# VHH binders against Mitotic checkpoint protein BUB3.3 (BUB3.3), part 10

Target 1, 314 residues: Mitotic checkpoint protein BUB3.3 (BUB3.3), of Arabidopsis thaliana (Mouse-ear cress) (f4i241)
Amino acid sequence: MSGDRLEFENPIEDAVSRLRFSPQSNNLLVASWDSYLRLYDVESSSLSLELNSQAALLDCCFENESTSFTSGSDGFIRRYDLNAGTVDTIGRHDDISTSIVYSYEKGEVISTGFDEKIKFWDTRQRESLVFSTDAGGAVGCVTVSGNNLVVCVDASMHIYDLRNLDEAFQSYASQVEVPIRCITSVPYSRGYAVGSVDGRVAVDFPNTSCSSEIKYSFRCHPKSRNGRLDGVCINAIEFSPCGSGTFVTGDNEGYVISWNAKSRRRLNELPRYSNSIASLAFDHTGELLAIASSHTYQDAKEKEEAPQVFIHRL

## First folded at step 5 (VHH; framework vhh_7nfr_2)

Design f50G (from B1 with S50G)
Fold by ESMFold2-Fast, scan of step 5:
Structure f50G (fold): chain B 314 residues (1-314), chain A 121 residues (1-121)
Amino acid sequence: as target 1 above (314 residues)
Amino acid sequence: QVQLQESGGGLVQPGGSLRLSCAASGFTFSSYAMSWVRQAPGEGREWVSGISWSGGSTYYADSVKGRFTIARDNVKNTLYLLMDSLKSDDTAVYYCAKHSYGLPWSRFDYWGQGTQVTVSS
């Protein structure tokens, strides 16, 4: 396996859901189904914080160096004071909350859930819930880029303009034509890269009027042989923040592959990890890649190892 | 650590009813979505039904909608599938599984051993 393995006071005892680097530092959030949110300082190679949240955590995000949020299997949206080492709840979905992101443009936390709602939270208000709207279906993944929020329902991207939430979303059918598992925004572009349950990547430009931007899709991993799915699920997709040229994919068979988005060519393939790749995160410089080697509950596997997090230097 | 044990399968006539149970242990059952998946002889696996952590949301494949009801008892750590108006096409091994979030066709790392349902006519 590639990279330095992170060591925690208490081993991660259930699936890793999400890795998130701070936008300003090498502080890494690790959210897992064992109910812990962990903050790791990659620069000093030390665990900064470990908080039991009393529910499996499905996603996490930073507001700033001192504040983060999680979405939980119990529907609760939790806020963490990373300096004080405390957690409190700011609100709840009526079902599992699947995703959470922070909108720097709005200054709001945005969460989604199996209740088919998108909820907007402002923790500066006494009542944190600012707005709630319908997602148009069960949400698989979400990303925010500037004033655009993209929510994935089945094979479709539902696009919201954060400046005008009173208007209905625009629906865009992804070129993968099968359910979308993960999504990320393309830096310096109005595009989005999505990974599908059957091993395809598509780069889509749903709101562009620019004809020079070419939509494409390709299979990142060959169709699985003797697998439970026709293809290998892509669990994670992330663009390098240093430029628009490279992105990485992590799949259910433990492969991390880097790609050139412009040429659509494979650049590098890391030695296979023992578990599925559950999450990938670039640090703010693009020089470090955090890799979660963990089961995901996406596919039944005969050989499972304990969840581990690695830092790969690029 | 994680264990899922299905029961309640058997032979039933077309139009009959069966109740499947899945006893869960080794994890906090009340915190996870659960699903039923079936596999007919010589066929691939077909997702049948899913239920949210609380039981507040339920999801069904078109082939079983209106005939099957998924339910859970978080105090007993048990998942149920109530099957009415059974058809010969419902003949399969039924598996209980911990559901992956966000995608109803997503599959699972923890599967039970399965329970056989045979609908004969």
Scores: ipSAE 0.006, ipTM 0.319, lowest interface PAE 9.4, mean pLDDT 82

Design f50Y (from B1 with S50Y)
Fold by ESMFold2-Fast, scan of step 5:
Formats: sequence, C-alpha cells, structure tokens
Structure f50Y (fold): chain B 314 residues (1-314), chain A 121 residues (1-121)
Amino acid sequence: as target 1 above (314 residues)
Amino acid sequence: QVQLQESGGGLVQPGGSLRLSCAASGFTFSSYAMSWVRQAPGEGREWVSYISWSGGSTYYADSVKGRFTIARDNVKNTLYLLMDSLKSDDTAVYYCAKHSYGLPWSRFDYWGQGTQVTVSS
C-alpha cells in the first residue's frame, strides 16, 4: 500500500469525513463519524490530540495553528483550542451541517447545512452568528477563494461575493452537467476544479472573461474497475499548492491518481487502497499527500473495515 | 442485506409515459432520502430526482423538471418515478439510490441493478 500508515492510540471507529493539513505546518486534522477530531503531527509521527465532540463530524477547517472548527451531524458548529485540548460550540444549523470553511479575507467561519442555509460566524465574538442567507438548494460542497464563496448545488456553482452579500448569488453551470461531489480552488487562478459523481473532472472559470483561461472536462477515473454497481464517483480533488499545476483525485473504489492540469495527462496511479478514498489533503509544501482509505457508505456491499490514513511522500 | 429492485422500464414512443418502481428491502426505507439516477449509452451517470425521507421535499434535474414526478410509499417501501412527455434523450438505464444524508448529489449508500428505458420511434 503506498505511504506511511498513521498509528492512533485508539483506532478510528467510523468513516473519515475530511483530512485537512495546517496551512503553515505538517499538523493534520482528521474528522470522523466516530465523533473524534484528531490532530496528528506528521513530522514527529505522533498523535497530538483527540477530542470527543459528542456527534459525528462531517467537515473541518483550520483558522490558524491553534484553532480549528467542525460541522456536525447534530447541526452544531464547534471550535477547538488545539493547544489547550478543549472544544466548545459557537452556534447551530437547524439540521445536519455538512460543510465548513474559513475565510481569511473576512476573518469568519462559513458553514452550510441540510437546512439549505449558509451561516457566517465571527470568531472574535461571544455571539458568533453575524449573517445567514439561503444557499439556493441543498449544498453538496463548498470552497472559498479570496473574496469568492462557491457553494455547489447539484451541477451548479452558486457564487457569492464576500464583499457584497446584499447581492444574490450568481449561478454558473459546470461543464460536468451531473452532480458535483467535490470542489477545490485552482492555486494562483480564478478557477475551480470539480469532481463529479460519474468520474469526471472539470476546470471552470466562472468569474473571468480572460481568453487565456481554458475551460475543460474529462473522465478521470474509468467506469467501475472492481464490479461495483454504483459506478465511480470522484470523492476528493486537490491541487498541489506548489504551483506545479498538478492535482490529485480519489474515487469510491480506492484509486488515487495524479494529473497534470495543463496537459490533462495521468502522472501516477497509486496501488489500490482497501476502501474508498474519503479525503485527500496536500501539506503546505505539496511534498506530502494525506490519504483517507475509509468506507463512505456509497455502496451497501462496501466493507466497513477500520478507516486508515496514509501519508504519501511526493 | 440491502436490496433495491427497479422495474417498469421498456420501449415507449416519444411523448409517451412510463412509471418506474423501486422495491426496497433490508433497511428502514422511511428513514432515508432516495434518488433516481440514469445512465445513457456512452454517457456517465446523471442524477434525475430526489425525495426526502418523508416525501416533504423533492428536487429535479433541469432536464426533467416539469416532466417527471418522484414519489414514495413508505408503507410499501417503494419509490416511484412518473415520467411524462418522454424524449429520445431520456433513453437510459434508470437506477434507484439510497442516501446516507439528504443531499441529492452526495453519497449513495446503494444502487440497484437498474431498469432500461428506451424512447424510440
């Protein structure tokens, strides 16, 4: 299997939802349905922290090296003091909260939930909720790039200008024309890369009229290679932060493939992991790739083996 | 054992109608959101429609909105797709899908064997 397997004092007991590296270090967050947020120090190969949050955790993000957030199955948005090893709640959605990101431009946490709301939280205040607006539908995935918030609803990107939330979102239809499963911003670009439920990737530029930015889509992962009835879904997509134009994709059959975005050529395919790829994360240098091999409940016949997290060196 | 069994497909003329059914077993059907997904020859899978666990919320792909209606019967553990004004572009294998969450484009816990719909003169 590719990469060093992370050792946890207590094994992960349910699906991994998200892996996030710190923007400044090799500290890795692991959010999972077993209610734990774990912080792993990849440099020392040691578990730094594990905190029971009392609810399945569906997404996580860093504010800085000592502060992180999660969205939970109970709707609560939680803040973690990673140095003190404490957790508190800052607010709640009216239903399951499935996505959370931090906006460095606004200094705010942004979350979405099954209640079809986008909520904005100011971490500097006791009463944290500062704004709430409608997402325009059930949200599949979210990303923030500069002053743009992108919320994916079905095959469309709903784009919000964080400088002017009084304006309604702008709708942009992705080239994949099927539900978007994952999204990431393209480094040093106004573009976004999306992965679809049918194995396609598209790179889209919704807020540009520049002719040098070329939209494209292609099938990254083949139709089911392992006989699964549900087909191949791109569960994770991430760009290398080092400016190489390399991105990686992970599918529900356990395949991780790296690509050159400019040539659209496959660079490497890692040996198949035992479970679906639930999440992928690059460290801030692009030299490490964290890989979560975890059941995702996309196929009832999927083996619910203990989730594993690997660090692959590039 | 989770099972989803689609039926009701067949050959139909353009402008015709079909009703698809999905019989669910092996899980508490009334607790899960359900979707219909289709795959046309040579194409990838396309999400078609979603219904919440109670039937109180429904969503449709733009390509089928106004022509298709999703419904469920929680007593009979059955999901339906009522298809009107069928077009040649609707030709596909139609799959019933169970969700872990109420998100129509997110995770599908299980997909059935599918039922073939062919719209042709």
Scores: ipSAE 0.006, ipTM 0.178, lowest interface PAE 9.4, mean pLDDT 82

Design f59H (from B1 with Y59H)
Fold by ESMFold2-Fast, scan of step 5:
Formats: C-alpha cells, structure tokens, sequence
Structure f59H (fold): chain B 314 residues (1-314), chain A 121 residues (1-121)
C-alpha cells in the first residue's frame, strides 16, 4: 500500500464510486454507495463535510469550490452547497443515474442514466433541465473536454459537440473492441484514453484523422497475477494535468500503474492495495494522486473490508 | 445462462405485508451484491434496496427505509424483500438485479421478469 490514509468521522461502509479533486484546490470529493458525499481538505488533512444523501451515490463532480453534484441510484441529480452543508435535488432521470460531469464551457451539469438519456442541467434557471437527448444505448462512462462530450456505449465513443446539440453524435469505434469501463481526456482536448473490462487501454484521437500512427491500444494490466479466474478490469484511468504525458490506471486486483503515453512504457507500479481500485484522481497540480481501495462487487469472494482512500505524493 | 426469477407479488390492502423472493441460477450467487428495483405504472425504474455478497451490508431507498428488509440465503441462491406497512405508492413491478459495478453497461447486469405488487383497497 502507498500513501497516507484519509480518516473520516464515519467509516466508509460501502463501495467508493468516485474520487474528484477540485480543479483549483486540494479539496477532494468522495462519493460512495453508503449514501455519503464526503469533502476532504487534503492540504490541511481534515474532513470538511460528511453529508448523507439518502441514496447510493454513483458519480460526483465540482462546479466550483462551494458547489458540487452527484448522480444517484434513485435517479436523482443532487446539488450540494459545500459551505452550508446542504443538499437539494435539481431533477431526476427515469432510471438509475450512473454518471455526472460539469461543463465549464457550457455552464451546465451533464448526467446520464439507465434510461439511456443524456440530460443537461442549468441551475441558474427556474427549471434546471434545459435539454435531454438519447445516448444511443446504455452508457458506461462519460467525459467532457472543451466543447466535446464523450459518452461511452459498449465499445464505442459517442461524441457530441456541445455548441451544436441539434446534430447527431459522431460514433467512434474504440480500438479495445470490448466494453469500455472508464474514460479520461488527453490534455489540451487532443483525444481520449479508455480502459476496458479486459485490462486494455486505448488512446484515441477522433479529431486527428491525418495521424493514424498516434492512436494505439495495449493490454496494460496483465492477465490476473493472483490466480483470479474472472480476469482483470481497468476501473480507473486518469491523465496527469501537469503536461508530463503520464497517465495512471487502476484495476480490480488492487494494482495502480503509471504509464508514459508517448512511449507506451510502464513508469511505476505502486505496492498492491488490499482491495480493488475503484477510483483515481489527480489534484490540480498533478503532484497528488488520490486512490480509492474498495470492494467493487466484481470479484468472487472479494473481502468486504471497509473502503480506504489514500493520498500518494508524486 | 444467468437467470433471475422473482415471485411473491400480489394484491394487498394498504398497511399489508408481502415477501418477495428471487431465485438465482447460472452464476455464483454468493459472489455478487444483489438489488431490488421497482417500476411503477407509467414511471421509470427506481432502486429500492441492495445487499452485499455476504449479507453484511444493506442499503435502502429513503421511501422504503424502516418498512422493507432485504435478505439473502447464499446456500439456496435466493434473494428476499420483506415488505411491511405497504402504501399505494409501493404499487410497481419489482425486479431482482445482479450487481456488476465494474461493467460499463450497467450497475445491474441481469433483470428477472419481475413480480407485480399492487397495493389497493
């Protein structure tokens, strides 16, 4: 295990769904299936907030230092006032809502759900729901980069131009050719890195058709090193924001590995965590990596130890 | 082939009780978290309750907390939902669902055919 373990007033009692650093500070959101949204100030090593949301939380995002959102197992989209310690619902999907991101360019929160809808919310309006469109299938993961929204449906990326939502999405087949589990944006809106359910990573550049040699895929986490019969899933993938061209991956066997995107070589492997890696997040400087070691309900006979969050200093 | 078969629904009066069962086959039941999800007439699906693979952790939607109890029997490969103090708002088709948290297409991979619960006078 690597890094300093975070301490919470109430232990995390169920799987961690998402870790999110603020884009401007070392404030960390922890969303978990135990219905709590937690805010941790990593700089001062102190818990700022624990707020019970009455539903398992599946994803979270920041709008700014005082406002965040979650998607829930009950379909509700919740807005949190992080200074007041309050939560309100702003709307609902017609089914479980699995992903949520904030678009700074559009000034809207964007969510997806099992209803196969992408919903756009503007909390400055009396009625927050401003737009709803079809995702084209069951959504596994979502990322936003500049004016592009990418929704992963099975092994494909459905790319939306946030400036022109009247046009249909562009479908881009990933090189992993199996379901995509996680996605992150390559810095400067150049492309996307995806992790698959079978241990592969693909780095794709849908907007750069003239440079076919740039896109690639590889099996980044080997077939199970621990005799596991169900194989290895990439649960988390994140690019370092510092411009180093480095990304990290986390799998369901507890391995965190860093990679050089240009050379495609392994840079470092952290000592194995005791549980699956559920989520990874870089702070805004790229100097800290938050790591959620949590059961994920993916593996037979997985130990149901209390989830833990670690901060690894790079 | 993964199969989930719900049973135990029916017509009951407000304040009544029902016990739902879900018989699971085609996978190692004891290795997966399980959930109950419901769909009311003309509405979308709503998560009701979840139970961890061992039964050591349970979670409930606010609307059913204190009235419903989720349980499992890993020897019999069966999931249960014990429903007390039923309200008209509990009228829905109830579905048994298998968790696949790491799979991209769903939090719940497999839906049974459902069992109808009607709470009416």
Amino acid sequence: as target 1 above (314 residues)
Amino acid sequence: QVQLQESGGGLVQPGGSLRLSCAASGFTFSSYAMSWVRQAPGEGREWVSSISWSGGSTHYADSVKGRFTIARDNVKNTLYLLMDSLKSDDTAVYYCAKHSYGLPWSRFDYWGQGTQVTVSS
Scores: ipSAE 0.020, ipTM 0.390, lowest interface PAE 7.5, mean pLDDT 82

Design f59R (from B1 with Y59R)
Fold by ESMFold2-Fast, scan of step 5:
Order: structure tokens, then C-alpha cells, then sequence
Structure f59R (fold): chain B 314 residues (1-314), chain A 121 residues (1-121)
């Protein structure tokens, strides 16, 4: 186990779904199945807020330092006033909402769910729902980078241009050829990195004809080291935002490994965490890595310990 | 090939109790964590409870904590939900779900019609 363990006044009582750093500060969102959204100030090592949302939370994102959103197991999209300590609903999916991101370029929150819809919300409008379109299947994970939205359906990436939502998405088959579990954008690039349910990472460049950009895939976490016969799932993948070309992966057996994206070489491996890695997040500087060691309800070998969040200093 | 067959629902008065069962087949039941998920009329799906493969770890939604108990029988490949002190808000179709990729209630894990629970009068 590496890093400083975060202390919460009330322990996290159920799985952590997502860790999100603010893009401008060391404020960290912790979304968990115990129905709480927590805001932690990593700079002062203190819990700022915990807000009960009445449903398991599956993803979260910041709009700004005072406003955040979650997607829930009940399909509701919730908005949080982090200064007032209040939560309200802005709308819902017709099924479980699995992912939520904020588009700073568009000024909209974007959510997806198992109803196979992508919904766009503008909280500046009287009715927040602006647009809804078909995802082409049940959505597993989402990322937004500039004017591009990428939605993962099974082993495929569906790419949307946020400037022209009247056009159908473009579909790109990932090199992993098995369901995609997590996705992140490659900084300073039009590329995306995905983690698969069988321990593979692929770096894809869907719209590039540039010869300097190289698509690749490799098995990062090839075998279960703890007796899991279904293989190892990459639950989290994140790029360092500082332009070093490094990324980190976290698996369902508690391993966090850092990689050089250009050379595809392993840089280091942290001492094993006591439970599955549910989420990873870099702060805006790339100097801090938040790590959620949590049961993920996918692993028969999970520890029966309360979820823990660690801050590893790079 | 995964099949999940829910049963045990019915009409019950507030404060009553029900026991739901889910018969699992088509996979090695004892190797997977399992969940109960419900969908109330006019509402989306809500996760209710999960149990680890061994039964040694259980988790509950805040709305049902202290009232519901999840259990499993790995010899019979059966998942249970024991529901006590039922409230009108518990009225829903209850689905049994197999864990996949960190989401115990993924759409592809719903294998059956569910079982209707109605708490009224």
C-alpha cells in the first residue's frame, strides 16, 4: 500500500465508483454506492462535505468549484451545490445512468445510461434537457476531450462532434476486441486510451492520418496474481496531465502500474493495495495520484474491508 | 447462456415481510458476486443489495439498510432477499443481477422477468 490514507468523519460504507479531481484545485470528489458524494480538500487533508443522494452513485464530475453532478443507479442526474451543501435532480434516464462528464467547451453536462441514450443538460435553461440521442448500445464508459465526445459500447468507440450533434456518431472498433471497461483522452493528442476487461490497454487515434501517431495494444495485467480465473480487469486508466506521456492503470486485484505511452514500457508498480482498484485520478499538476482501493462487485476474491482512498505523491 | 429466475414476490401490507429467491444457471454461481436491483412504477432501476461470492460480505442501499437481508446458497445456486418492515416505497419489480466489470446491475445481467412486489394498504 502506497500513499496517505484519507480520513473521513464517517467511513465510506460501500464501493467507490469514481474519484475526480477539480481541474483547477486539489479538491477531490468521491462518489460511492453508499449514496454519498464526498468533497475532500487534499491540500488541507480535510473532508469539506458529504451529501446523501438517496441512490448509489456511479460517476461524478465538476462543473466548477461550487457545482458538481452525479449519475445514479436510479437513473437520476443530480446537481450539487458544494457551498450550500444541497442536492437536487435535473432529470433522469429511463435506466441506470452509468457515466457523467462536463463539457467545458459546450457548457453542458453529458450523461449516458443503459437506456442506450446520451443526454445533454444545460442548467442555465428552464428545462435542463437540451438534447438526447442514441448511443448505439448500452454505454459502459465515456470521455470528453475538446469538442469530441467518446462513448464506449462493448468493444467499440462511438465518437461525436459536440459542434454538430445532428450528424450520426462515427464507430471505431477498438484493438482490444473485448468489452472496454475504462477510457481516457491522451493529453495534447487526438488519441484515446482504453482498458479492457481482460487486462489489455489500447491507444487509438480514430480520426488521424498522421504517421507519427501509432495505434497499439498490449496486455498490461496479463494474469491473475491472486487466483482469479476470469482474468484481470483494468478498472481505471488515467493519463498524467503534465505532458510526460505517462499513464497509470489499476486492476481488480489491487495493482497500480505506471507506463510510458510512447515506448509501451512499464515504469513502476506500486505495492499491492488490499482490495480492487476502483478508480484513479491525477490532480491538475500530475504530482498527486488519488487511488480508490475498494470492492467493485466484480471480483470473487475481494477483501471484506471498508473502501479506502489514498493520495500517492509522485 | 446466463439465466436468472426470480420468484417470491406478491402483494403484502405495510410492515409485512417477503422472501425473494433467484435461481441461477449457466455460470459458476459460487464464483460471482450477486445483486438485487429494483424498478418502481414510472421510475428507473435502483440497486438494492449485493453479496460477495462467499456470502462473507454484504452491502445495502441506505433506503433498505436494517430492513432487508441478502443471502445466498452456493450449493443450490440460489440468491435470496429477505425483506422485513416493508413500506409502500418498496413497491417495484425486483431483479436478480450477476456482477460484471464493477457494475452489479449492468443491463446485460438482467436475465428474467423479475418478480413483482406490491406493498399496499
Amino acid sequence: as target 1 above (314 residues)
Amino acid sequence: QVQLQESGGGLVQPGGSLRLSCAASGFTFSSYAMSWVRQAPGEGREWVSSISWSGGSTRYADSVKGRFTIARDNVKNTLYLLMDSLKSDDTAVYYCAKHSYGLPWSRFDYWGQGTQVTVSS
Scores: ipSAE 0.015, ipTM 0.353, lowest interface PAE 7.0, mean pLDDT 82

Design f61K (from B1 with A61K)
Fold by ESMFold2-Fast, scan of step 5:
Structure f61K (fold): chain B 314 residues (1-314), chain A 121 residues (1-121)
Amino acid sequence: as target 1 above (314 residues)
Amino acid sequence: QVQLQESGGGLVQPGGSLRLSCAASGFTFSSYAMSWVRQAPGEGREWVSSISWSGGSTYYKDSVKGRFTIARDNVKNTLYLLMDSLKSDDTAVYYCAKHSYGLPWSRFDYWGQGTQVTVSS
């Protein structure tokens, strides 16, 4: 295992769903199936907040340093006052809510659910729900980049223009051609990087004709632990925000690997973690990488250990 | 070779109870989240309930919460659905499902044959 292990008042008792750094500080959100949202101050190496939400938390996001949101297994969208240490509900999906992101361009929270809906929430209004639309299928992962919202349905990216939600989404078939497990936007470009269930990475540019940006795909985790040359699910993919063109992948067998996007070369492989890698997050500087070592309810060829979060210094 | 075999369905009057079982084989049952899904006549399949690999977390469709209980026995490789206060709207074929990708409500790769539940007077 690599990096400094985070200490919590209550140990994490079930899977970690998501790690999110603040876009402006080294405050880290940890959302987990044990119903806790935790806020950790990495600068002071101290736990700032632990709030039991009474439901498994499946995704989280920051609005600002004082406000965050989660999506829950009970369908509720929760808002947290991080200074007061309080939680309330702003609305609900008709089934489990699987993903949540904040759009700084719109000033709205965007969530998806098992009900195959995309819901838009403005907490400045008395009734927070402002818009709801169909996702076009079961959503596996979501990202927002500027005025574009991308939801992944099987092997396809459904792209919404946040400036004109009356228009139908644009469907783009990813080069991986198998279910997409994770997605992130490429910094300083119109591209998206996706990780697949069979160990492929693709970098796709669905709304550009720019020849300086070349789409590609490759297998980055091509071997399983049982000695067969099988793909391993990529649970997390993230680009360094520092503009180096470096990204990291986390796989179901506990490997964290860094890659150069331009050369497509493996740069570094961290010593294997005891659990699958469930989530990865860069801080706003790109100097810290948060790593969730946690089961993900995928293939487990050996016994999983209790979930843990590590900070690796780059 | 993954096999899922449901049992325990039948005809019951409104307000009655049933216990469904799903016997699993061909994979390491204790390593995977499991779900119950149902299909009413003329409708698509809908998710009903999920349970994490350890049994530590359970999830329910709102319309069944408080009436249904999902449980698992990892030693016997068996998934259960305890159904109380059954309503006519619960009439459906109930399927046991194995998850393939992370979260319990993610893509299902394997489905059982199903067991019919009919709630009628």
Scores: ipSAE 0.013, ipTM 0.368, lowest interface PAE 7.8, mean pLDDT 82

Design f62K (from B1 with D62K)
Fold by ESMFold2-Fast, scan of step 5:
Structure f62K (fold): chain B 314 residues (1-314), chain A 121 residues (1-121)
Amino acid sequence: as target 1 above (314 residues)
Amino acid sequence: QVQLQESGGGLVQPGGSLRLSCAASGFTFSSYAMSWVRQAPGEGREWVSSISWSGGSTYYAKSVKGRFTIARDNVKNTLYLLMDSLKSDDTAVYYCAKHSYGLPWSRFDYWGQGTQVTVSS
């Protein structure tokens, strides 16, 4: 296994759903099915906060160093005061809420759920819910880049202009042609990288106004079965924030692999982790990679190890 | 055709117990992880518990941990939820759900029709 294992006084008792670094520091959020949101200070190697949220947490995001949000298995959207150590609910979905992101351009929290809704929240207002719209299906994953929100429904990307939410979304069929499991925006580009349930990665450019941008897809994590290559689900995909054109993938078999987006070449493969890779996160410098080795509830696997989080120095 | 049939719900006093059952057919039950999900009147759906294909791993929402037990019988193709120390907040329709390998990790493919649990004080 690569990297330093994070030490917790109380072990993580259930699957890790998401890791998120602060955009400004080495503070790391760990959201897990054991109902805890944990804040870890990677610089001091210490657990800063451990907050019981009363429901399994499926995704998390930072607004700033003092405020974060989660989406939960009970449909509730929760806001955390990281300095005071408190949690409040700001609203809910009508079904399990699967994803949450913060739009710095709009100053709003954006959540999705199995109720096929996209909900927009402004916590500066007395009534936090400011807008709700149809996602066009059950949402698998979400990313936000500038004024663009991308919501993945099966094998399609539904693209919303955050400046013009009265306009219908643009639908873009991904090159992977199977359900999309994870998505990330390509830094300094109008492109998106997606990982599929069968082990494929695609880099897509839905806005075709720039003719120099090149679309591609490839089989990322293959394995042999009955004389034919089959894929392993890509659970996490993240671009390095430093503009190097490097991205990493984490799969359901415990492999973390780094790739060059332009050459499509594998750069490095970390020694296999004992559990599935549930989540990956780069710190704001791109020098640290947080890795969650944890059950994902996707496959009916036996002999899973206890959830662990590692910090790998690049 | 996949079929899930929930049963065992009813009216119970706070502190009481109920056993829910889900009869599964139309797929290889022993090959899939299964879950219980609930929906209270006027509220959204909330995940309650999951069990691995063999029964070797079980998972619980914090609100029910220590009070509920999920179990399965792969010979009878039946999923169970044993509910102890019931509270008024447990009042909901309880749904049996099947996980799918072809969908995002948090999605449930096959929902049953549900069974009503009412805890009155």
Scores: ipSAE 0.047, ipTM 0.511, lowest interface PAE 6.3, mean pLDDT 83

